VHH binders against c4kar8. Designs and how they scored, part 349

Target 1, 263 residues: c4kar8
Amino acid sequence: MAELSTPSPASPAPLDGGRGDELEKFTLRGARQILQLLQDLITHRGLITAHTGGGHSFMTAVLKVDEERGRVVLDPSPDPQANRRALAAPRLTCVTQLDGIRIQFPLVGLGEGQDKGRPALFAPLPAEMLRLQRREFYRLQVPLAHELSCLLKAEDLARKPVEVSARVIDIGAGGVAVVVPTGAAEFVIGGTLPACRLALPDGEPIELDLEVRNLNRQTQRNGTEQLRVGLRFAALPRAADTRIQRYIFKTERALNAKARGGL
Short names: E, the ipSAE of ESMFold2; O, the ipSAE of OpenDDE; V2, 0.75 times the mean of E and O plus 0.25 times the DockQ between their complexes.

## First folded at step 20 (VHH)

Design gc4 (framework vhh_vobarilizumab_d1; at its last fold request DockQ between E and O 0.67; V2 from the best seeds 0.77)
Fold by ESMFold2, fold request of step 21:
Structure gc4 (fold): chain B 263 residues (1-263), chain A 125 residues (1-125)
Amino acid sequence: as target 1 above (263 residues)
Amino acid sequence: EVQLVESGGGLVQPGGSLRLSCAASGFTFSDHDMAWYRQAPGKGRELVAGIDSGGYTRYADSVKGRFTISRDNAKNTLYLQMNSLRPEDTAVYYCAAQKSFEGVTYYGPSEYDYWGQGTLVTVSS
């Protein structure tokens, strides 16, 4: 039996949603908290992806924190072009993980320095740091065999009520993505779908309000058009959140066990 | 109380040499990273050379091999030996000091705590 394949590295993308208020409760702004978290990154030797914009990034690490001057010292890239991009960028967005916790923070005002004769980069301490547990940013790809569905209470083009049973393709703490046939209902970005019903295997469907966040028309391999609808949970009850997290956890464990046993 | 006083500037022909000195007082010289900056007409201040409290040096590309920075902690004095001078070296040269932190030097004029008044170097026939 083969071990699970190591997943290909993916650049950790910054969490920069159009509605930053969802992330505010996970944002640290206290100077002592920020210093401690940066020190933890040094202690645990955390590798950081620094995004400079335009899809460019480089790998770095926090080498030192100068509390008195309020500076963080970074390892430069071995690629001189990456360093030039970083120094020219109005902002670096730094992303890393520490013991399964996702950490993201901005750096502005990057400058050059040296550390005992070796090149270094530095910046003022960040004004904020985002700190998320895995479940707070993770999206499970729902297995087709589970046939998870969400009943959407929407309207057609004539403003007549319709109920659309949509297949759930991914699910996370903050929402779901579903697919529906093109033309099954009219969806408007920012629109609210009240009293929808999410069907999970472990009980009665969950009644919840959904907000349309994105719409993507997709052409399937056979030429058939479908609509991918990204939906955000509005004010998710604690019991519903618990059930969703349990589903995600159990499904992930089952998928890992199947990969080992089936391979 | 803190003072950095530069001396040794003047008019020199291309290819000539000058030695700049910076006398420091009012702070613990050995605990500071020292630098020479220069400002040509119409330009901002730029790093010429730096030397940290541990003796590590850094030079601007334009002066490598021609200029030598040094320090004498017993005399609280920073030096810049400038050889093979060129007209583009014409500038006011400033001595600057930054309190040391764990062997790290932060380059950039805004990172230095103390500045001298400057000494003019003119390289012309």
Scores: ipSAE 0.740, ipTM 0.895, lowest interface PAE 0.7, mean pLDDT 87
Fold by OpenDDE, fold request of step 21:
Formats: structure tokens, sequence, C-alpha cells
Structure gc4 (fold): chain B 263 residues (1-263), chain A 125 residues (1-125)
């Protein structure tokens, strides 16, 4: 009986330093806001994944918030070993979702407590809580079979207009990541690419303006260099947004169905 | 002024019994979770037993079945009945108090608002 090693939930990718400014917009540091969000987690009985490091995690929930003492009370794991790891960890990374919004917050200084005779864990209130709206941050990895493309209107090194057909590798409500051959065009971070065309499987290409947000050179396994370009939708018509959202939703459902062996 | 005054410590032979008392004043005793901590020579302060405002108790594994924590709210007094004492129980015993919060007790020395001066318990033949 091969123990299906449940894939260790991917450690949340280190918040890449360039996203720092954008993340700041979604970081709550106000005491009242933090308390309210924790209270909302209590009200909704939100399950929280607490990461203890080393690829280990356990499921917990916020039971109570003590504003006066500045403590958050957590449900302990039914696994004593998980609780020992939690108590020994210098930091817990708590991850949850509320109303489709990803919430992440650190806890430091975990202790043992009791709640009406039952074991409990507690920690000081988090100094910050990150609230990431799925709509803005979720990016669907585009299946290769879908062959999504974006026609980029860019300039070459000589500032001559060029059109580059780029493969879309991920898509979200806020933008796309594309791959282009190295040297196909010159891209400048913060630059606008006007009147580009995003091809979705469900109809005519969508004309839109794109802003270059990130450039990353990638070397493929075959040694070929490609440029990954992160693009933000600079002006997206409502109809286009709806189509993009529909595509993402449909694709996610299909992928999930396939993963469950249904297909 | 808040005061916690421990009493009942002393010298006892192995297998003997002692009853510690902690007299509390200067705060609402019934609204506080109480605990006994001990500190042996060269060791850190450790939880012995706790009793919350609702009467729920917790014991360290080392004293479970031998020690009993109780409280008398009318007398503002915390008790620790210690039976079957062992040499390893030798320590200064401290009474501690923390304000109750919705049935939650926070363990750890830093979580208590008030401390007594301690009473010495020596278990020796």
Amino acid sequence: as target 1 above (263 residues)
Amino acid sequence: EVQLVESGGGLVQPGGSLRLSCAASGFTFSDHDMAWYRQAPGKGRELVAGIDSGGYTRYADSVKGRFTISRDNAKNTLYLQMNSLRPEDTAVYYCAAQKSFEGVTYYGPSEYDYWGQGTLVTVSS
C-alpha cells in the first residue's frame, strides 16, 4: 500500500521584494482592523492552516481574541506532535480564506493555555495581517493545450514598431504573464503597450492596453533563453473582464475535475 | 495594594504531606485565574497547578495524582494540598494570579499579573 505522500502544501513563495509595495496596500497594521478581521474569522469559523516550518503544518481556528491582554486563542491540533512543533517554532505562518480572500498573518511567541478546561494555544496578536483579494492576485496557470496568445505591439531596439506573438503562461483578473523570444522586442518596466490583442479560446481577440510590470529572463531546459514579461491590464473594458473571468473559472473547474479523476 | 502571601511551606520527609495557602488581597479574587508555580534550585519556574475562575484545573504531569489545587473565593485564598512528597518536589512555591478572560487561562510565568514572594518546601530525609 503505497502511502500517497500528500504533496506538502507548497511553502508560500517568499514574497518577492518587488511585490513589497503592492503587498503593503493589502497589509493591515491597524489594531482595530486586525481585531475585526480576527473576529470575522471567529464568526465564520474559518479554518486556518498554521505553518510551523520545515514543510509542517496543522489545521487550527481562532477561538477567541483577548483585546485587553493582546492575545489570540487558537484551537490546538489533535496531534500532540504538531502542537509540540508549533510551540517550538519561532514563528507560525497562518493562512486562511474568508469570502474568497486569502488572509495571511504571522504569530510569534506561541504558548499553551486552557479554554474552559480544554487545551488551547495562544499567541500575541499579530502585528500585521495580509489580505489578498483572490481577484487581484490569483493567476491561473494556462494549460499548454489552450495555446493562449497575446499579440504585443512593442518597439524593437531601434524604436521601430514590432508585433510579437507571445504565449500566455498565466492569467488573472489584473493581467497576464507572457513568454517571448529573447530579442523579439524591447520592453521597459512601467512602459505601456497600446492596442494589444489577447486571444481567448471563446471568441475574438480582446484589444487592450498593457503595462509592463516585470521582466524575467528564463533559460529553458533546452538552453534556449526566453523572456517572461509580466503585464498588467492598463485599460480593460468590462466586457473583456467578464470574458477573462469566465475563462479562468471554466479552466479552473476543468483542471480540478481532471485532478479528481473525473476526467 | 495587590498582595499574594504564601504560607505552609517547610521541611517534610519523603512521603509526607503539606498544605500551602495563598492569601490574596487588593484585587477581585473571584475574577482571576490562580496558579501555583515552583522553582527548584538551578531550574526555571514551572507550572505546578492551575485553577481558573470557573474551577477548571490543570496539573503538571509530575504532580498529577499527588497534588490538589483548590480555591475559596469567600476567603480569597488559594490552596495546594501536596501528598506523597518527593525530594524532587523541593522548591520555592509561588502563588500567581491573572485576570480571567472568558474561561481562558494563559500558562507561562509572563502571563500572570501578580506574584507572591514564595514559600520554601524542602523534602528531605
Scores: ipSAE 0.873, ipTM 0.950, lowest interface PAE 0.4, mean pLDDT 90
ESMFold2, look of step 20: ipSAE 0.714; ipTM 0.884
ESMFold2 (binder alone), look of step 20: mean pLDDT 84; pTM 0.850
OpenDDE, look of step 20: ipSAE 0.861; ipTM 0.943
ESMFold2, fold request of step 21: ipSAE 0.721, 0.731; ipTM 0.877, 0.894
ESMFold2 (binder alone), fold request of step 21: mean pLDDT 84, 84, 84; pTM 0.853, 0.855, 0.853
OpenDDE, fold request of step 21: ipSAE 0.872, 0.869; ipTM 0.951, 0.950
ESMFold2, fold request of step 24: ipSAE 0.695, 0.725, 0.698; ipTM 0.856, 0.873, 0.860
ESMFold2 (binder alone), fold request of step 24: mean pLDDT 84, 84, 84; pTM 0.854, 0.852, 0.858
OpenDDE, fold request of step 24: ipSAE 0.872, 0.869, 0.869; ipTM 0.951, 0.951, 0.950

Design gc5 (framework vhh_vobarilizumab_d1; at its last look DockQ between E and O 0.48; V2 from the best seeds 0.00; counts 0 for: pae E 4.1 > 2)
Fold by OpenDDE, look of step 20:
Structure gc5 (fold): chain B 263 residues (1-263), chain A 125 residues (1-125)
Amino acid sequence: as target 1 above (263 residues)
Amino acid sequence: EVQLVESGGGLVQPGGSLRLSCAASGFTFSEHDMAWYRQAPGKGRELVAGIDSGGYTRYADSVKGRFTISRDNAKNTLYLQMNSLRPEDTAVYYCAAQKSWEGVTYYAPSEYDYWGQGTLVTVSS
């Protein structure tokens, strides 16, 4: 009984993005998120540029996702030589765009297949997918219906500790913008608000430190003056970052679906 | 118990013909994509021919026009008709099965769920 040691799938080499720490914020590693994103690519018939190395690439698309086997099925190139290069490549770098967001993911271990008698390529599901937003910190406008809030621990004009419940207006990987009543607290640009609590719909509030980055007085349509506070996440735990990213992704998907008339 | 039992192998002269059979048991044959692989001495296992549950076939370039893969779902049997055999066709031939999924067949040895023990085909003068 020779235990055919199934070669442990070589951990896909990290995406050679030079700024490793910043890229991690935009990297999806969750199986469900990856599957969802691939499914979205299928739904939108997203064209993918597959890079085989050596300056060679071909156009492909995700045809199917086999969740049970953990496989992605791709449309082969009409050029047999491109397909041969793809199969011989140790890594395929796939680049695409969905809803204005650049998506990049590696595929390793390409094989030949068929889809209803048509040639196909397949690979194991990517271990990670990078979503690069054009703007360094894409900010999701939070739907009013979600009622996201952040409990801010701040000080008043007398330097007395106060807690302010702030509505979250927008959220990104780097921080949140909130609205507070004018005079609720004193905010100083560059100041840190420790042990704040961000409430997401999916569970318990996230405790985090926030840095004040900007202050803007805004007049609402009703004539009420509010203070918009831009806050950066300070020392965000990985688990918290994952939850925030998940929320953003899910919300964006829902908004886009609605915009397309799918709801 | 799942079993794939190959038969029909043997010694044949160049230009001759053989018909391999693979009897399948222990799983729903009609719901599986089937293939013949071969392994020559000192070489890796390579696809010879595949047939999915829908009847779509695939052949290696080396055997196109000479070999024909077929299946009889009523008999749970896979066949490989080999004509115009060449010395380079000498190998152990294996029957393999993978569960069908949405018309997709994965033509890699690692993707098959079940394998037979193989039957030796020797093409020699």
Scores: ipSAE 0.864, ipTM 0.945, lowest interface PAE 0.4, mean pLDDT 90
Fold by ESMFold2, look of step 20:
Structure gc5 (fold): chain B 263 residues (1-263), chain A 125 residues (1-125)
Amino acid sequence: as target 1 above (263 residues)
Amino acid sequence: EVQLVESGGGLVQPGGSLRLSCAASGFTFSEHDMAWYRQAPGKGRELVAGIDSGGYTRYADSVKGRFTISRDNAKNTLYLQMNSLRPEDTAVYYCAAQKSWEGVTYYAPSEYDYWGQGTLVTVSS
């Protein structure tokens, strides 16, 4: 009955599928754009995390692109089991960063090959590549000490107005994730919560409209039921965006300084 | 007309040797990566050995040290020398060709443009 497993994600994880409709505007589908981005990864020797499913991944790189046949050539893992998992997987989800830009793309139909006598993996060119500036994908994990909160103006089951103070667990340019007690309000995916208030440490709360994107129920160890609510900023004025980015920057700088000073 | 014609198959005792040949015509042999595949009854095709246009070779683990792939670009011919044959080597052996690209060879059978009709090798007492 013990939960001894402590997963430690050392590699970048794929972006949450619940953002798929918002990510479409950052998706490259043009063949020349895809080829150029892959060539940039080759030129900069970008290290890629290839996710094979089941919590498994391996490190790789794009070695070459065969434009005539429409193929990419990848560096195999030194671990034979990782290569077997990759070859058996229905798809490979590749994640990397180049100059602070997050790049994610699927590969299907992975096969074996060689490059001048050296083992290699290959696959058809991806049909699409996700390309995001850091601000478009980054979510700061809010330190507990900050006690960052968002006042939600929602409705109960009887459609009566309720006001819920929710703890913010992560924040990015596009939204927040919060935790509330289960039953505190009725949340509907796609629903809009107007005139909510995000409390940042530096200054007055920000009034903003939120859209519910994700709901995940949790049971805490003490039996308390809580709800994780993923919220998108529906429309964000430039001044509010600037304040949020400044909070993220200051907090990240402080966290990085502690990590370096601890060495 | 593109043709790959295998020859040299037959019945041989365990421990024996055979040399397979594949005569190629109808395409530029020197611009292609060549391979031998084999297929036992009820099994899929599996790579036995490959040799690219630059002369780099690759062998399946099960045949390494016993089989030797070679090519003669002047004669448009691919060879497979098979020594120390075992009953498990019994299969139809196929010659295959794919167009070369920058020293890269894709081993998936779907990547090969041309296939021979195969030659049967039976290793039995």
Scores: ipSAE 0.254, ipTM 0.695, lowest interface PAE 4.1, mean pLDDT 86
ESMFold2 (binder alone), look of step 20: mean pLDDT 85; pTM 0.862

Design gc6 (framework vhh_vobarilizumab_d1; at its last look DockQ between E and O 0.68; V2 from the best seeds 0.68)
Fold by ESMFold2, look of step 20:
Structure gc6 (fold): chain B 263 residues (1-263), chain A 125 residues (1-125)
Amino acid sequence: as target 1 above (263 residues)
Amino acid sequence: EVQLVESGGGLVQPGGSLRLSCAASGFTFSDHDMAWYRQAPGKGRELVAGIDSGGYTRYADSVKGRFTISRDNAKNTLYLQMNSLRPEDTAVYYCAAQKSWEGVTYYAPSEYDYWGQGTLVTVSS
């Protein structure tokens, strides 16, 4: 007799702050709206991934909302170390889904409580909650075989124009992440790269302005160093947006069909 | 005016017993969650034991098995029976109350609405 295998956990990652201005229109800040959304999570028994920082997270749920005191009551982890990390964290980032819509909210000031003799956690109600359709948060991991690229109009150290062909690693409605060889150009966070060209498989490249949101140096398996550059789309025309969403949809369907077909 | 009046503190030998009482007035006792907190010199205020309006109890690990919290809603009184006292139990003991809500108690000092003035317990030979 063999023990039934437990599922390997994969926690949904929080959306990073690089999408702040674009996410504003999906951000709830009204007290009534926040209470209603939390109550909906209770009603649908939504499972929440609570991120404590340092790559750590635990599963929880909203048990109750105390409107009078302005508190949300949460299910603690069975792992005492996860609870200690949560109580010590300056901020808990909660991520969940309701009816296919992603919900993300911060909790600060987490404390210990009890709910009818059972341990519980609590925090003040969040000041804001993010409510996103899948389209607004999803990032497709681009298959290597597609060799998707973006031609960056950047500058070298002497502030002279250079063109850098960058491989696209992931793509979503709001931007791309690319990799370039180290030293190919000078990138600064907050900098704008005008008139770049994103090459999708169908049709002519899309001309777009990009903003540098993050930089990360990476070492590949063969020891080669490269720079990962997170880029936000600026002023994206609707036709371009449609092409990007079509690419994402078609690629995702093809990947899902391959995984199910096994051929 | 709300009042929580503690009594029963004093000097006791290690291994001895004390019974603390907290007489409550000015609020509906039966709809409040009650707790004993203590503060030793140079330390923060810490939970000793709690008892909610439904009778569920919680104890700090350091006192479990030695201390018993109880309440008498007819007399508006909270009690703490302290047995097998140790020198590390020396502290000022405070009675605290928070309004009950759907069986939930929030165990942070800032969440309690009412506090007594405290009674000193000294355990020394």
Scores: ipSAE 0.508, ipTM 0.825, lowest interface PAE 1.8, mean pLDDT 87
Fold by OpenDDE, look of step 20:
Structure gc6 (fold): chain B 263 residues (1-263), chain A 125 residues (1-125)
Amino acid sequence: as target 1 above (263 residues)
Amino acid sequence: EVQLVESGGGLVQPGGSLRLSCAASGFTFSDHDMAWYRQAPGKGRELVAGIDSGGYTRYADSVKGRFTISRDNAKNTLYLQMNSLRPEDTAVYYCAAQKSWEGVTYYAPSEYDYWGQGTLVTVSS
């Protein structure tokens, strides 16, 4: 009976520096935001995996946040050795989830404390917290039947303003991919398309600015060439974000229901 | 002016006893967590004992069962009863104070708001 050695959970790969720019969008650096997120962790009793390095980790929780002193108070491990490792570590990497969102933050300068006579750990407030919304990376493939469209305000080769009605093929919290006829407009990666209009089924079009992120020429099965344009939402208003999220959620639910044979 | 004044240090033989006192002034003593730290020659400052505003205590493992920290809020005084003293207890002993916050005490030198000048304890034959 070969004891299947359960592979030790791979230490989360150091956030490779090359994805740095993308990660910055998800990194909270504001003191108020950090405090709020830590408070949310307290409220939800979020369990945190604290990594001490060398493949070692322990479970903890945020117990309290001292805003005045700029300290976070943590629940110590029941394992004294884990606590010793934590205290000796130059940095803790804390990983947790809140509402399905992965949160990661470093703690530096861990110390021993006491909370009402119980052992505690403390550290300075993290300088940054990474909030990875899985939803931001998730792109819903838009059902053809929904006929989502985006009116793009672009320029032609002569730099003349043109409006192009583009079909939305996928949508996420961070942007949309659209298809346009080849030659309909000139798109430049990194360029901004101002005052575009995203049409959702649930109401008036959303006016938003879009940033061109990628361009791909695609040949359809019928031999027609189309341009796929990846667009990022630039400065999306909260109300618009809510509508987009609602659409995504509703659509996903419907698709899942169909897949389960319900519909 | 905030002051912490330690007293009671001196020369004692191994196995002897001393009682240290720390007189606090210039702040609300009852609203502060108090601690004794010590620093031996050539060593860093280490926690000896702490007592929070609620009366919860903490001791270094090296002094557990031998030392007792106590406080008298009416007298604004912190005490350290030291029994069964050992040569390794030789150090300058410092009184420290930090403002109490929600029952949390931070046991690191950098977290204390006020420090005394220290009193020398020498344990020698």
Scores: ipSAE 0.866, ipTM 0.945, lowest interface PAE 0.4, mean pLDDT 90
ESMFold2 (binder alone), look of step 20: mean pLDDT 85; pTM 0.857

Design gc7 (framework vhh_vobarilizumab_d1; at its last fold request DockQ between E and O 0.79; V2 from the best seeds 0.79)
Fold by OpenDDE, fold request of step 21:
Structure gc7 (fold): chain B 263 residues (1-263), chain A 125 residues (1-125)
Amino acid sequence: as target 1 above (263 residues)
Amino acid sequence: EVQLVESGGGLVQPGGSLRLSCAASGFTFSEHDMAWYRQAPGKGRELVAGIDSGGYTRYADSVKGRFTISRDNAKNTLYLQMNSLRPEDTAVYYCAAQKSFEGVTYYAPSEYDYWGQGTLVTVSS
């Protein structure tokens, strides 16, 4: 009986510092908003993945919210070891989805309780909850086999127009991340790259304007340095958006099917 | 004024029995979850037993089968029947109360609203 090692959900990548301002827009800090969102999780019986650190997690749910005491009550794991880890953890990172929106919130100060004689966990109400709309924040990791590329119209150090063919490494509704050779072009955060061309497998390249949002130098295993460029779609026609969404959906389905052993 | 007054503590031989009582006043006893905690010399305060407003109980593993927590709402009194006492049961026993919330009881010392002064139980030959 092969223990299907459920792929440890990738630890939510530390929210890169440049996302700070954008993340603030999606961070709920209001007590009423937090309470409402927790209540919505109760109503929808949303399953929550609680991360305890060290790559460990367990499934839980919000059972009750005690507004007066400022406590959230959680369903414990059926695994006593998971509960021990949870109680010992300085912080839980809770991740869930509601109506296609990713919700993330920290819990600190877990304790043991009972709910009508049944074991329960409790914690103080989270001070903040992050609500990320999938459409805006989900990034599909592009399979290498798809060879997605984006032709970037940029400038070099001398401000001469250059065209750089960049490999797309991730794609979402809001933009793409690409990798370019170091020194291929000069990129400025906040700068616009007009009339770029995104190549999708399903047809002609999409012409679009891109805004540079992030720059990250990466050293490959082979010692070569590459520049990762995060790009936002500055102007995306509706037809292009539809094509991008379709590609993402199709690719996700294929990846999931493969992961389930169906391909 | 809210008061929790413990009684029934004392010296007992190993294998003996004691019954602790906690008289509550100044709050609605029936709407509170009650618990017994104990603190041995040089140790932290630990849960002994809890009983919620619905009558559900919880016991520490060390006292299961030996101790029984009960409540009389008409008398505003919490009880702890302690049988088969052991030297390791020597401690100051405290009564604690927290306001009930929809059948949820929080079993942490910091979650209790009221505490008694405690009663000493000494188990010694």
Scores: ipSAE 0.872, ipTM 0.951, lowest interface PAE 0.4, mean pLDDT 90
Fold by ESMFold2, look of step 20:
Structure gc7 (fold): chain B 263 residues (1-263), chain A 125 residues (1-125)
Amino acid sequence: as target 1 above (263 residues)
Amino acid sequence: EVQLVESGGGLVQPGGSLRLSCAASGFTFSEHDMAWYRQAPGKGRELVAGIDSGGYTRYADSVKGRFTISRDNAKNTLYLQMNSLRPEDTAVYYCAAQKSFEGVTYYAPSEYDYWGQGTLVTVSS
């Protein structure tokens, strides 16, 4: 199959495991809640992307839920290799959307079954399901023209305090991603950057504490080496949260108006 | 008391035939998905053939075209017709039952609620 260039909607890739603690409050663990949510997926015929690891995935659906035995029944892939990977995988990470709500859940212990003569897969019911409003997982790609920036209070390579003005490339309810020149400062995953300032187009900069979640080094075409830094908002005040949500909402409305209301 | 009692095993030459029977009691046979599993010495149990309460079947690749599973709900009996037997078919054959759920059968040994004691099939010159 030729790779399609168009992006998949609703960002079906699993959420980063480094965000797991932040997402605990959105995790359903009650048996009745889990059964109801799986039943809703059946009723709405939700398509599920099942990730088997190593960048491999296949599309599936929940066919049935066996409450008495505690099993979920899944549609197998038409690709036999995908099914073999699924059966061999230590876990499947299932990602889907129901009425604009992102749903993610693990399945372990997959087995082969049959549903009225047709092949099926099955697993024990998941012990947990992540249920997120779009607000909780969405990342707005910041238009370059907005020149959104964040002043970071970090340390240089000599361990001395420095202030780095970083361009914000995406923003969501829980954090931002920024780009800085490599070597502008030292960042440590899990480290806290206190009293940083996020500059939105309207109003005064927001003072907030940030936690470094991920780092990605990139080399630009002109030879410039840059660092992408994923930052989480720590203890965000409601007023600051409101301003950030307002910016995201207004910007995506403006972008959607140009695209004729795509989402 | 639930019982599954296999019979019909024995010693046969390669190319021969056997018919296994499994008499069931103590549960509603028509509400269960039935299967034959086998276990060769030193190996785990493997599916040979299954037949659900609606009559849909599944066969292991190694036995397709040679074995036929069937059931008689009036007699509470499961059958396995085994033709063109080979030495690699030598094993203890077990009858197993799984409570039916909406036409779904789970084909893992741990998913079966009831097991017979097994009948030995030996295929040797």
Scores: ipSAE 0.707, ipTM 0.891, lowest interface PAE 0.8, mean pLDDT 88
ESMFold2 (binder alone), look of step 20: mean pLDDT 85; pTM 0.861
OpenDDE, look of step 20: ipSAE 0.864; ipTM 0.946
ESMFold2, fold request of step 21: ipSAE 0.693, 0.697, 0.683; ipTM 0.882, 0.874, 0.876
ESMFold2 (binder alone), fold request of step 21: mean pLDDT 86, 85, 85; pTM 0.865, 0.862, 0.867
OpenDDE, fold request of step 21: ipSAE 0.871, 0.863; ipTM 0.951, 0.951

